# VHH binders against o26223: the designs that were tried, part 300

Target 1, 191 residues: o26223
Amino acid sequence: MKLLWTSQHIKVTVHIDGKVSKMDVLEAIKTRRSIRKYQDREVPEELIDKILDAAMCGPSAVDERPWHFIVVRNREMLEKIPEVHPYGAMVKDAPVAIIVCCDSSLEKIPGFWVQDCSIASQNILLAAHSLGLGAVWTGVYPLEDRVEGIRRLFSIPEHVIPFSVIPLGYPAENPGTRDLFDPDRIHLEKW
Below, E stands for the ipSAE of ESMFold2; O stands for the ipSAE of OpenDDE; V2 stands for 0.75 times the mean of E and O plus 0.25 times the DockQ between their complexes.

## First folded at step 21 (VHH)

Design Z10 (framework vhh_7nfr_2; at its last look DockQ between E and O 0.64; V2 from the best seeds 0.00; counts 0 for: pae E 2.8 > 2)
Fold by ESMFold2, look of step 21:
Structure Z10 (fold): chain B 191 residues (1-191), chain A 124 residues (1-124)
Amino acid sequence: as target 1 above (191 residues)
Amino acid sequence: QVQLQESGGGLVQPGGSLRLSCAASGFTFSRYDMSWVRQAPGEGREWVSYITYGGKDTWYADSVKGRFTIARDNVKNTLYLLMDSLKSDDTAVYYCARDAFDLYSEEGSPFDYWGQGTQVTVSS
């Protein structure tokens, strides 16, 4: 019997004869898919905490760490997101969404916050996947209609830029594994 | 039933101008981002321009930057492509397309509905 700690305060017993279910990082990267259908289950606060901890572990330009996160669980607010985001329809069915934002007052190198928030967003997707959740990155920045709409809906101040909206929950679909390796994208020594 | 109907194509001399229109019906037009896509003879489809549902964000292929302007009228449910300084390379069938999936789609083609196309021919 092997006791394994996964998400916060979760005790998991795994039989010695079986493989430990802890996901290898390469497996997580290769098997993560965008999930747009969710079970009618709450996501424990402890899992959201672990996901956001992972988001903040990413590197950032000059260690500027410009990110802020809005955790949205209120049904009324989640149901309004599609009004300002045409492809956020699945958000109304998600138990929770995370909005990744940049506080421009923390920016040390102009424009690198996009890379910084992209790293945080991808970490959210991978961490969610490793915890048995499904998520999808819905784009906000740099689309002005979406940025303005999300800023207005969540009362985000002028110096804070909403970057992405990430609905998440226990998955209710399985899109399957993809084989995307393309050797033509690999150049040895020069273009 | 979703319908997209292009019009405004035709024969024009190099350096000329055309305005393409796309009438949308059967869906809430103002809820969707839209694109123009073209297909020249013997070639694959080439994305031309994109506009967000509110009209505030527009993008253009390098081949048409500075010459083409995309616009939309959400009251009349109509998408436009204003084409200036036309060149022979612009000869193609032009399609109005509705964007089906967000920027980070993993679902292949981003467009779920297409118009019938309108022919643009640029020759002297």
Scores: ipSAE 0.367, ipTM 0.715, lowest interface PAE 2.9, mean pLDDT 88
Fold by OpenDDE, look of step 21:
Structure Z10 (fold): chain B 191 residues (1-191), chain A 124 residues (1-124)
Amino acid sequence: as target 1 above (191 residues)
Amino acid sequence: QVQLQESGGGLVQPGGSLRLSCAASGFTFSRYDMSWVRQAPGEGREWVSYITYGGKDTWYADSVKGRFTIARDNVKNTLYLLMDSLKSDDTAVYYCARDAFDLYSEEGSPFDYWGQGTQVTVSS
């Protein structure tokens, strides 16, 4: 009995007509995948603005909002990122990358900035996906070589900590969907 | 072509020491994080140690912490594993692996290239 794995092609019907089809939030979360291959196509500034708006909509500890964003389109700079980020090879092929940073001077409660920047980074991924773009979260903090490498490349001051590098572009791959639900990770009332 | 070649394995008594080396070629070694992975007979692959491309950060499995030291020489394109206070449980094939670890990956192996491995046997 040949179990025909019918790859249900979730047709993400990207309606090309200027109407951003509103993706349901649960659909966006469930269908989002890391995208590491991009089309040779520019990402409009309008889409980046929407993504950055979404990035700033998340909660933060005591509303500290410590995040900053570096938008990188310069080809030379994109090509240099892999030199200090060993898993950043795809960045050189992306038309744009966002570097999420923390300004430590804005931190009100120590240590929560990691959560804040994580929320911002995840919102970038979800927003990108909902807009028909592909993206991937590449970690920078807390690895010192990566932190220092990115800091040096982009002349980031010492009180600002680079957290993640997120390349974005129109996807040139479709990894499919993955079910990550694990009931063994759910505990009722007690461990 | 990317190549990784391990050496330095052998037979050693409990409490002894070994130094493994991994010679890397075919890529810019200084731009990649590297790891040691081992596989004991009948067991799965176990992540042993990790080092960033610049050598500033290292990680060790709990089973080897305090006994093993990972290091690298980016001029010589060589990865090292210094193993002290060896135990019988350290008996395994040791592999050098180029790290392709995506901290936020949803798929795949954290490594993209492996050596052929070197046998380490700890026995009285």
Scores: ipSAE 0.330, ipTM 0.717, lowest interface PAE 1.2, mean pLDDT 89
ESMFold2 (binder alone), look of step 21: mean pLDDT 81; pTM 0.812

Design Z11 (framework vhh_7nfr_2; at its last look DockQ between E and O 0.61; V2 from the best seeds 0.00; counts 0 for: pae E 4.3 > 2)
Fold by ESMFold2, look of step 21:
Structure Z11 (fold): chain B 191 residues (1-191), chain A 124 residues (1-124)
Amino acid sequence: as target 1 above (191 residues)
Amino acid sequence: QVQLQESGGGLVQPGGSLRLSCAASGFTFSRYDMSWVRQAPGEGREWVSYITYGGKDTWYADSVKGRFTIARDNVKNTLYLLMDSLKSDDTAVYYCARDAFDLYGEHGSPFDYWGQGTQVTVSS
């Protein structure tokens, strides 16, 4: 096991049987892809903790921080998610999934929680990628069938709104990077 | 294995109505969101309407909103499109499509299976 210290920011990178290095934020953003196939390998709790720490670092409307997270590792529960989420079939094969929820009792400005939970969800994807994991955001809100199904499955109370289900694990696929830059979307000074 | 078969198209006068049907087989219909998509002569394909697997959520393109109604019967494995107040601009081949809509999933195509289509012609 070897420890690697970086020159600008002291970060501890653990080497077991291969090299693990930090990833630049722009590289993470550009290279992150939706991953739907996972190795049969557990994700350590400490990595989930780091991912959720990152999720909670996002800005929120008036600092309301309305998010809650359900960490699902139980095989029986993971296998039931596709029953209430048509496009969540890969969740049954993931070692873990994170459900991002809004606790509406924490809202300070009604309706901005969607942006807040979207920020948390994207941070989960980026943090997972930077740690060598693959993930995909499967949509729940605003589809009523999916919201009701997930709420029922996980005993989520009426004032809590499930927003997204994010399965993750060590990737077993590599779809490659995409070049999506479109200068026509950029407007200087005015439209 | 997956089969989608549209029917109910035809020739109709402006202001008229039609009901399209799509019979589904080879998959568990009630587990999939569904869409109608149309293609006018010389045009690309245009999404028309969407319905969730349980039927509780529906969306419509602005061009058909208030005139078209999407519905499904999960017992009969059938998707429907009720078209009212038809216009010449609605002339197209209408396709039933199995929706692969996975929000933020970076899917390259929103639809993974298509029917053969049924022709709707609105003649002024």
Scores: ipSAE 0.186, ipTM 0.603, lowest interface PAE 4.3, mean pLDDT 87
Fold by OpenDDE, look of step 21:
Structure Z11 (fold): chain B 191 residues (1-191), chain A 124 residues (1-124)
Amino acid sequence: as target 1 above (191 residues)
Amino acid sequence: QVQLQESGGGLVQPGGSLRLSCAASGFTFSRYDMSWVRQAPGEGREWVSYITYGGKDTWYADSVKGRFTIARDNVKNTLYLLMDSLKSDDTAVYYCARDAFDLYGEHGSPFDYWGQGTQVTVSS
């Protein structure tokens, strides 16, 4: 009995008429995948603005909002990122990347900036997906070589910490969906 | 073509020391994180140690922490593993691997290239 894995084609109904169909938030979360291959197509500035708006809507510790964003479209700079980020090979193929950073001078409670920037980064991924784009989270912090490499490459001041690099583009792959639910990770009332 | 070649393995008594080397060629060695992985007979592959491309960050499995030291020479395109206080449980084939690790684990193998391995045997 050949188990025909019916590849459920996630019909991303890109409605041609420019109306981005509103994706349900649970659908966005469940169907989001890391995308590392991109079409040779530019991402409109309007979409980047929407993504950045979403990135800034997450909570932060005591509302410190320590995040900054570098939007990179320059081909030369995109091609240099893999030199200081070993897992950043796909960045050179993306039309745009967002570098999420923390301004440590804005931090009110020590250490929570990692959570804040993680929330911002995840919102970027979800927003991109909901808009029909593909993206991937490439970690920079806490690896010192990557942090320092990105800092030097983009002339980031010492009090600002690069956290993640997120390339974005129209997807040229479909990795499918995953079921990551694990009931063994759920504890009721006590461990 | 990417090539990794391990050397320095051998037979050593418990409490002894070895230094493994991995010669890298066919790629820009200084731009890649590297790892040592070992496989004991009948067991799966075990991640032993990790080093970033610039050598500023290192990681060790709990089983080897305090005994092993990973290092690299980017001028010589060579990865090293200094093994001190060797135990019988350290007996394995040791591989150097080029790291393609996805920190968020959404795709396959954390490594894209491996050497042929070098045998380390710790026995009295």
Scores: ipSAE 0.502, ipTM 0.791, lowest interface PAE 0.9, mean pLDDT 90
ESMFold2 (binder alone), look of step 21: mean pLDDT 80; pTM 0.808

Design Z12 (framework vhh_7nfr_2; at its last look DockQ between E and O 0.75; V2 from the best seeds 0.00; counts 0 for: pae E 4.1 > 2)
Fold by ESMFold2, look of step 21:
Order: sequence, then structure tokens, then C-alpha cells
Structure Z12 (fold): chain B 191 residues (1-191), chain A 124 residues (1-124)
Amino acid sequence: as target 1 above (191 residues)
Amino acid sequence: QVQLQESGGGLVQPGGSLRLSCAASGFTFSRYDMSWVRQAPGEGREWVSYITYGGKDTWYADSVKGRFTIARDNVKNTLYLLMDSLKSDDTAVYYCARDAFDLYAEHGSPFDYWGQGTQVTVSS
């Protein structure tokens, strides 16, 4: 199977024998961009499963694995997110969004859940990119207005903390890649 | 059409106080985070303070922390900056700007709409 190009600036190819091209990990990291425009095209459940599997592969403090994920496909719910998230407007146009949450009852070391859920969130972005999808991390925590708004909208209990909202879909834009390497940020042996 | 209009500037003595207002129209004010930004003569623009759409989260530049207070009234669609203990270094044009604290933004300026500004002059 041969996938169509999604935009003029991003190219995804699959060999004619039906295999999805494997993206080198360094290439994935360097070429992933925040995508805020999506095709009117459903994302198969199989791809969401692969993305969430990848999300759960990250390390966590003392193996606490505090993450939970809410998968949102319901159009009415997606359209309500901008009411509680100033930069969530693109979510209403996405076929699906993933809300990354912390279950605080799973914490073994207080406060490290932020690192844990950040790792899971970045893994979602990379996995989506490797599968030919575009995604963007929209911030929720630590902004109290956003946390309370998302918690209310999705009936999230008090001991569960919504961390990020990640809309995703087949990309309808290509912002191009960035060259962000800055040798002044590198210190050998000492600061 | 988005419109932001600042008012309340003026001439004050060092140690004095001012209250700036910003009237917002043409958008749902209560859905947007807001900032105050200032520009002194011959200087670039300096971020001053930020408030989330519901008013629960606020941040201040180090240069004004403890002296300035940002607030909003989502019923009146108005943003405020209460300025106490004013110093000569606070002399600037103050702008109301619309934006969110956009975590993980990958593009330039965080502000998409600006007011015309109001002049604050601190002089003895």
C-alpha cells in the first residue's frame, strides 16, 4: 500500500509491498513539528492503540507510571474544549484528541509525575509523527484555569490531574523543519 | 473585529500610583489570556504581567513584582493594571495585549492583538 503525500512540505512514503516506512528515531525527533491543521479523515483505532502503547513505554520515577489517557473522538466534546482552553481552537477540527492525566494515587515520589507525563506526552507526538500523523501538545498543567476547565468538561476526579491535551490527525500543513542546534548550550566537563 | 483600548495613564510623582484599564471588544474576552507590555523611549518592548482567562493565574516581570497587580473583569470585558510605588524606570507606553500563556509554542510573538497604548510618565 502506498500512502498519499499529506502536504507539499512533509513526505511520508510506504513501500509498495504494504509496509509502513520505518522512520529513523533521530529523523523523527528532528522533523516532528506541531501540526494544527488536519485533513477531514478519520484516524483508525489501531493507530491510536500504537500511539498509546508508545506513550506507556517511557520511563517514570521509581516506575510509578502515573499516567492515564482519555481518548476523545466525540465531536460535541471536541467542540467544547475551546471554551476552557484558549489555545485549544484547533482541537475542534481534529478527528481525535488524547488527554494525558496523572492519577496522583499512583505517585511514589511527589511531584515527579510532571516529568513522567511530559515523557508520555512527547512519546505521543513522536509516535504520531512516525505513523504519518500530525499532533500538537496544548498545555494544561500547571495553569489552574485550564486544569479546572478540562477536569470539569471531562468529569475528571479531584485526585486525577489533566496534564496536556493532544489533538491529532493526518496533517494538512507542513511548517518545515527547524535547525535549532546551538553549540553555546553545550558545556564540556563544567559549565 | 478585535479591539483593545488602554486608558488611565498620566503624569505621577515617584512613589505614586496609577490604575490602567483596557477595554476589549470584538472577541470573547473571557476565553483569552491577557498581558500588559511596556515600551520605554529608545527601548524594545518589555513584558510586564500576564493573567489567565479566568484570572486564577498571574505572573509578573521581576522589575515590577510586588508593586504591580494585574486583574480582569470578565463581565465588563476589562483588563486592569494597578501600579504602586512607581519609579522613574516605569516611564513607558503601556500596551494591553491578547494572548495565552502558550506552552510549547514554536513561533514568534505570543501576542496577536495590541492596543494603541497609554503613556505613563513618572517624574519629579
Scores: ipSAE 0.266, ipTM 0.660, lowest interface PAE 4.1, mean pLDDT 87
Fold by OpenDDE, look of step 21:
Structure Z12 (fold): chain B 191 residues (1-191), chain A 124 residues (1-124)
Amino acid sequence: as target 1 above (191 residues)
Amino acid sequence: QVQLQESGGGLVQPGGSLRLSCAASGFTFSRYDMSWVRQAPGEGREWVSYITYGGKDTWYADSVKGRFTIARDNVKNTLYLLMDSLKSDDTAVYYCARDAFDLYAEHGSPFDYWGQGTQVTVSS
């Protein structure tokens, strides 16, 4: 019995007619995948603006909003990122990357900036996906070599901590969907 | 071609020490995180130790913490594992692996290249 894995082609109908088809939020969350291959196609500034707007809409501890964003389009700089980020190879192939940073001077409660920047990073991924782009979260913090490497490359001041590097582009791969639901991770009332 | 070659394994008594080496070639060694992984007979592969490309961060499995030390020489393109206070449970083939770890990986192996391994046997 040949189990025909019917690859359900999730037809992301990118309607060409400029109307960004509104993806349902649950659909965006469930269908989002890390994309590491990109088309040789530029990402419009308008889309980056929308993504950054979304990145800033998440909650933060006591509304501290410690995040900053470096938008990188320069080809030379994109090609240098893999030198200080071992899993950043795909960045050199992306038309744009966003570096999420924390300004520690904006932190009100110590340690919560990691949550804040994580929320911002996830919103970038979801927004990108909803707009027909592919992206991947590459971790920088808390690995000191990566933090210092990115800091040096982009002349980031000492009080600012690079957190993640997120390359973005039109996807040149389709990893498919996966089900990550695990009922064993759900506890009712008590552990 | 990427190559990793482990050496330094052997037979040692409990409480003894060994130093493993991994010679790397065919890539820019100083740009990659590296790991040691071991496999005991009948057991799965166990992640033992991790070191960042610059050597500033290290990680150890609980089973080896306080006894093993990972280090690297980026000039010599060599990864090391210093093993002290060896136990019978440390008996395994030890592999050097180039780290391809994506903290947010959704698929694939955390390593893209492996050596052939070196046998470590701890026995009285």
Scores: ipSAE 0.389, ipTM 0.746, lowest interface PAE 1.1, mean pLDDT 89
ESMFold2 (binder alone), look of step 21: mean pLDDT 81; pTM 0.818

Design Z13 (framework vhh_7nfr_2; at its last look DockQ between E and O 0.52; V2 from the best seeds 0.00; counts 0 for: pae E 4.2 > 2)
Fold by OpenDDE, look of step 21:
Structure Z13 (fold): chain B 191 residues (1-191), chain A 124 residues (1-124)
Amino acid sequence: as target 1 above (191 residues)
Amino acid sequence: QVQLQESGGGLVQPGGSLRLSCAASGFTFSRYDMSWVRQAPGEGREWVSYITYGGKDTWYADSVKGRFTIARDNVKNTLYLLMDSLKSDDTAVYYCARDAFDLYTEHGSPFDYWGQGTQVTVSS
């Protein structure tokens, strides 16, 4: 009995008529996948603006909002990122990347900036997915070589910490969906 | 073609020391994180140690922490594993692997290339 894995083609129907069919939040979360292959197609600035707006809508410790974003479209710079980020190979194939950074001078409570920038990064991924784009989170912090590499490459000041690099583009792959629910990770009232 | 070649394995008594080497070729070695992985007889592959491409960050499995030291020479395109205070439980084939680790990976092995391995046997 050949278990025909019916790849349910999540038809992201990008309606041509400019109305981005709004994916509901649970659907976006559950169907989001890391995308590492991109079409040879430019991402409109309007979509990047929407993604960045979403990135800034997350909570932060005591509302410190320490995040900054570098939007990279320059082909030469995109091609250099893999030189300082070993898992950044796909960045050279993306039409755009967002580098999420923390301005440490904005930090009010020490250490929470990692959570803040993580929330921002996840919102970028979800927003991209909801807009019909593919993206992947490539970690920079806390690996010192990567932090210093990205800092040097983009002339980031010492008080600003690069946190993640997120390439974005129209997807050229479909990894499918996965079920990550694990009831063994749920504890009621006590451990 | 990417090539990784381990050397330096052998027979050693408990409490002894060995130095493994991995010669890398066919790629820009200085741009890749590297790892050592070992496989004991009848056991699965165990991640032993990790080093970033610039050598600034290292990681060790709890089983080898304080005894093993990972290092690299990017000029010589060589990865090293210094093994001190060897135990019988350290007996395994040791592989060097090019690290393709995605911290947020959703699939597959964190390594894209492996050497053939070098045998380390710790026995009295």
Scores: ipSAE 0.503, ipTM 0.796, lowest interface PAE 0.8, mean pLDDT 90
Fold by ESMFold2, look of step 21:
Structure Z13 (fold): chain B 191 residues (1-191), chain A 124 residues (1-124)
Amino acid sequence: as target 1 above (191 residues)
Amino acid sequence: QVQLQESGGGLVQPGGSLRLSCAASGFTFSRYDMSWVRQAPGEGREWVSYITYGGKDTWYADSVKGRFTIARDNVKNTLYLLMDSLKSDDTAVYYCARDAFDLYTEHGSPFDYWGQGTQVTVSS
């Protein structure tokens, strides 16, 4: 009797992989660096799905969840981003970029969407890092030249605000870990 | 071969005005954000003003808000600082600086090229 694979074994395998992570959350936060050089290697759609799932797990003001995401893989479009984003030159070399946007029609409390989209953007960086990818957050909002340039390039409607452009891929550099802990920034009970 | 060359400094009385210019060459000026930075005698450098590559966004230090205006001409490759209502505290060497890094940078100084500077002196 040689029944090596059962439906119960498949469930146990998924449970073990889903429970055991190669990178602890604190390790991910401490070791994530901005990566601007990428291997010539595709990023599977499945990893992008996991990253965007993580992006949407963040809290938002009164649960407004104002975010939308544009996934850009088209080479011609990636190569045009630097024309409207002077510090997004590495985007043309990335296999994929994610544009984080606010849909202002989803706002429930005016003006908190920046915090909401910042949370989603940081979650993208951490999730990418935990999956063995490198990424960098390039700023769009609040610079109107960049907002209008990206909106025009990707046909983003007026009520939608592009917030950040995040190129990502398998890293081709390792800047190393930094120790930035500063106990003088910590105040107990009062200033 | 990036070059930034400031001009227009000089002596003025309090309440006077000056216009500083910065001629840029050796790079595509219209694709870079730019700043003015100043250094008073015996003090560190103080950021004064910032303008985006297309000129749509401008920012000012609190010490100069309402008195200084930054502008650029991307056809002439020139950055400007119009200084009005000058005070003795505005006495400094003024530098034109090219912005090198994006927002949320993990790098040091945000500027990679500086001009030679132009002296502004406001007499009491």
Scores: ipSAE 0.247, ipTM 0.646, lowest interface PAE 4.2, mean pLDDT 87
ESMFold2 (binder alone), look of step 21: mean pLDDT 81; pTM 0.821

Design Z14 (framework vhh_7nfr_2; at its last look DockQ between E and O 0.68; V2 from the best seeds 0.00; counts 0 for: pae E 3.9 > 2)
Fold by OpenDDE, look of step 21:
Structure Z14 (fold): chain B 191 residues (1-191), chain A 124 residues (1-124)
Amino acid sequence: as target 1 above (191 residues)
Amino acid sequence: QVQLQESGGGLVQPGGSLRLSCAASGFTFSRYDMSWVRQAPGEGREWVSYITYGGKDTWYADSVKGRFTIARDNVKNTLYLLMDSLKSDDTAVYYCARDAFDLYDEHGSPFDYWGQGTQVTVSS
């Protein structure tokens, strides 16, 4: 009995009439996948603005909001990112990338900026997905070569720490869905 | 074509030392993170050590921490593994691998290219 894995084609029906059908938050979380292949299509500025708005809506420690965002559309710069980021090969094929950074001068409680920037990065991924875009989180921090590489490439000041590079575009792949639920990771009342 | 070639393996007594080398060609070596992986007889592949493309960050498995040192020469396109205080449990085929691991996503093998391996045998 060949279990035909019916790949349920999540028809992201991008309705042509400009109404981005809003998926609910649970759907966005559960169906989001890393996308590393992109169409030869520009991403409208309006969508980037929505994504960045979402990126800034997450909580932060003591409301420190230490995040900054570099939006990169320049083709030459996108093509240079893989030179300092070994896992950023797909960035050269994306029409746009967002670099999430921490301004350490805004940090109120030491060390929580990593959580803050992670939340911002995840919100970028979810927002992109909900808008019909594909994205992937490529880690920069805490690897010193990557941090210094991105810093040098984009002339980022010393007190600002590049955290992640997130290429975005209309997806040219469909990785499908996955089930990541693991009941063994759930503990009731005690370990 | 991407090529990785390990060397420096051999027979050594417990407490001895070896230096493995991996010669890389067919790609820009200085742009890639690299790892050493070993496989003992009857065992699965074990991640041993990792080094970033610039050599500023290194990682070691707990089993080799304090005994092994990973290094690289980007001018010579060579990866190294210095192995000190060798134990019988270190007996394995050692592979150099080009790192393609995504830190945030599950992508099967974290490596896209491997060498043929070099045998390390630790025995009295």
Scores: ipSAE 0.504, ipTM 0.788, lowest interface PAE 0.9, mean pLDDT 90
Fold by ESMFold2, look of step 21:
Structure Z14 (fold): chain B 191 residues (1-191), chain A 124 residues (1-124)
Amino acid sequence: as target 1 above (191 residues)
Amino acid sequence: QVQLQESGGGLVQPGGSLRLSCAASGFTFSRYDMSWVRQAPGEGREWVSYITYGGKDTWYADSVKGRFTIARDNVKNTLYLLMDSLKSDDTAVYYCARDAFDLYDEHGSPFDYWGQGTQVTVSS
């Protein structure tokens, strides 16, 4: 869009015809921040469905798609997460949390599930952000204390590995954007 | 009132060993991850080691890996750092610290409570 100024009393705004998305993908990636303060406002099931649809669009090793998701809205369960996750205090104040898990019976190439579930987890963060929600990835795997604690709390079977707990809700904070690009991390042809 | 009190520092020769202790009070120690952090003269604070609240997971900075061991006793509410094969580069004040933020929390200062520190000096 171009702004043409012809006099003190008139501005001409030129709008390029086309669709304007809510948030383009590069903007979403650059502006997503971890959000730990949430409004006292429920997140509609429709938005959770869209977020989980996006989570499942990620690539996975040999298309194994090892992920499962537990959607937690129950207040008593959300309030118990800090008992097994020392940094999960914000989860008790979130309207909903998503637990990303690996079902090891779905693995086709052992050990790649961490990459697969990381992709799904990041897609959750980006999709939530694009829908006007805020989220944070709280770490579970590979910390054995946290894995066992979350597994116990949510009755997760032994062949299923909880990977991350992602509380989300309408944000009650705005940490702003950071410029993190570092060209010294880029190597051409060789290290 | 959260209190962390380090002890066990001292003067050692290169190749020697020390055990640091950190007595914790004023909070439920067994529900918090803990770290050791050190500060050499004229330098910033350097993270040394981390242990999860149940003690099952530990991590170390590359500079100390294989030489230092972090441990905790949740009955005695005490954090430990066992330091072996000490080098001159290990000379620093060592702090017991309670981690304030999780992994992926995007904060530059991850600790909310610190001890007063204990001096470790590795002489030539």
Scores: ipSAE 0.265, ipTM 0.652, lowest interface PAE 3.9, mean pLDDT 87
ESMFold2 (binder alone), look of step 21: mean pLDDT 81; pTM 0.816

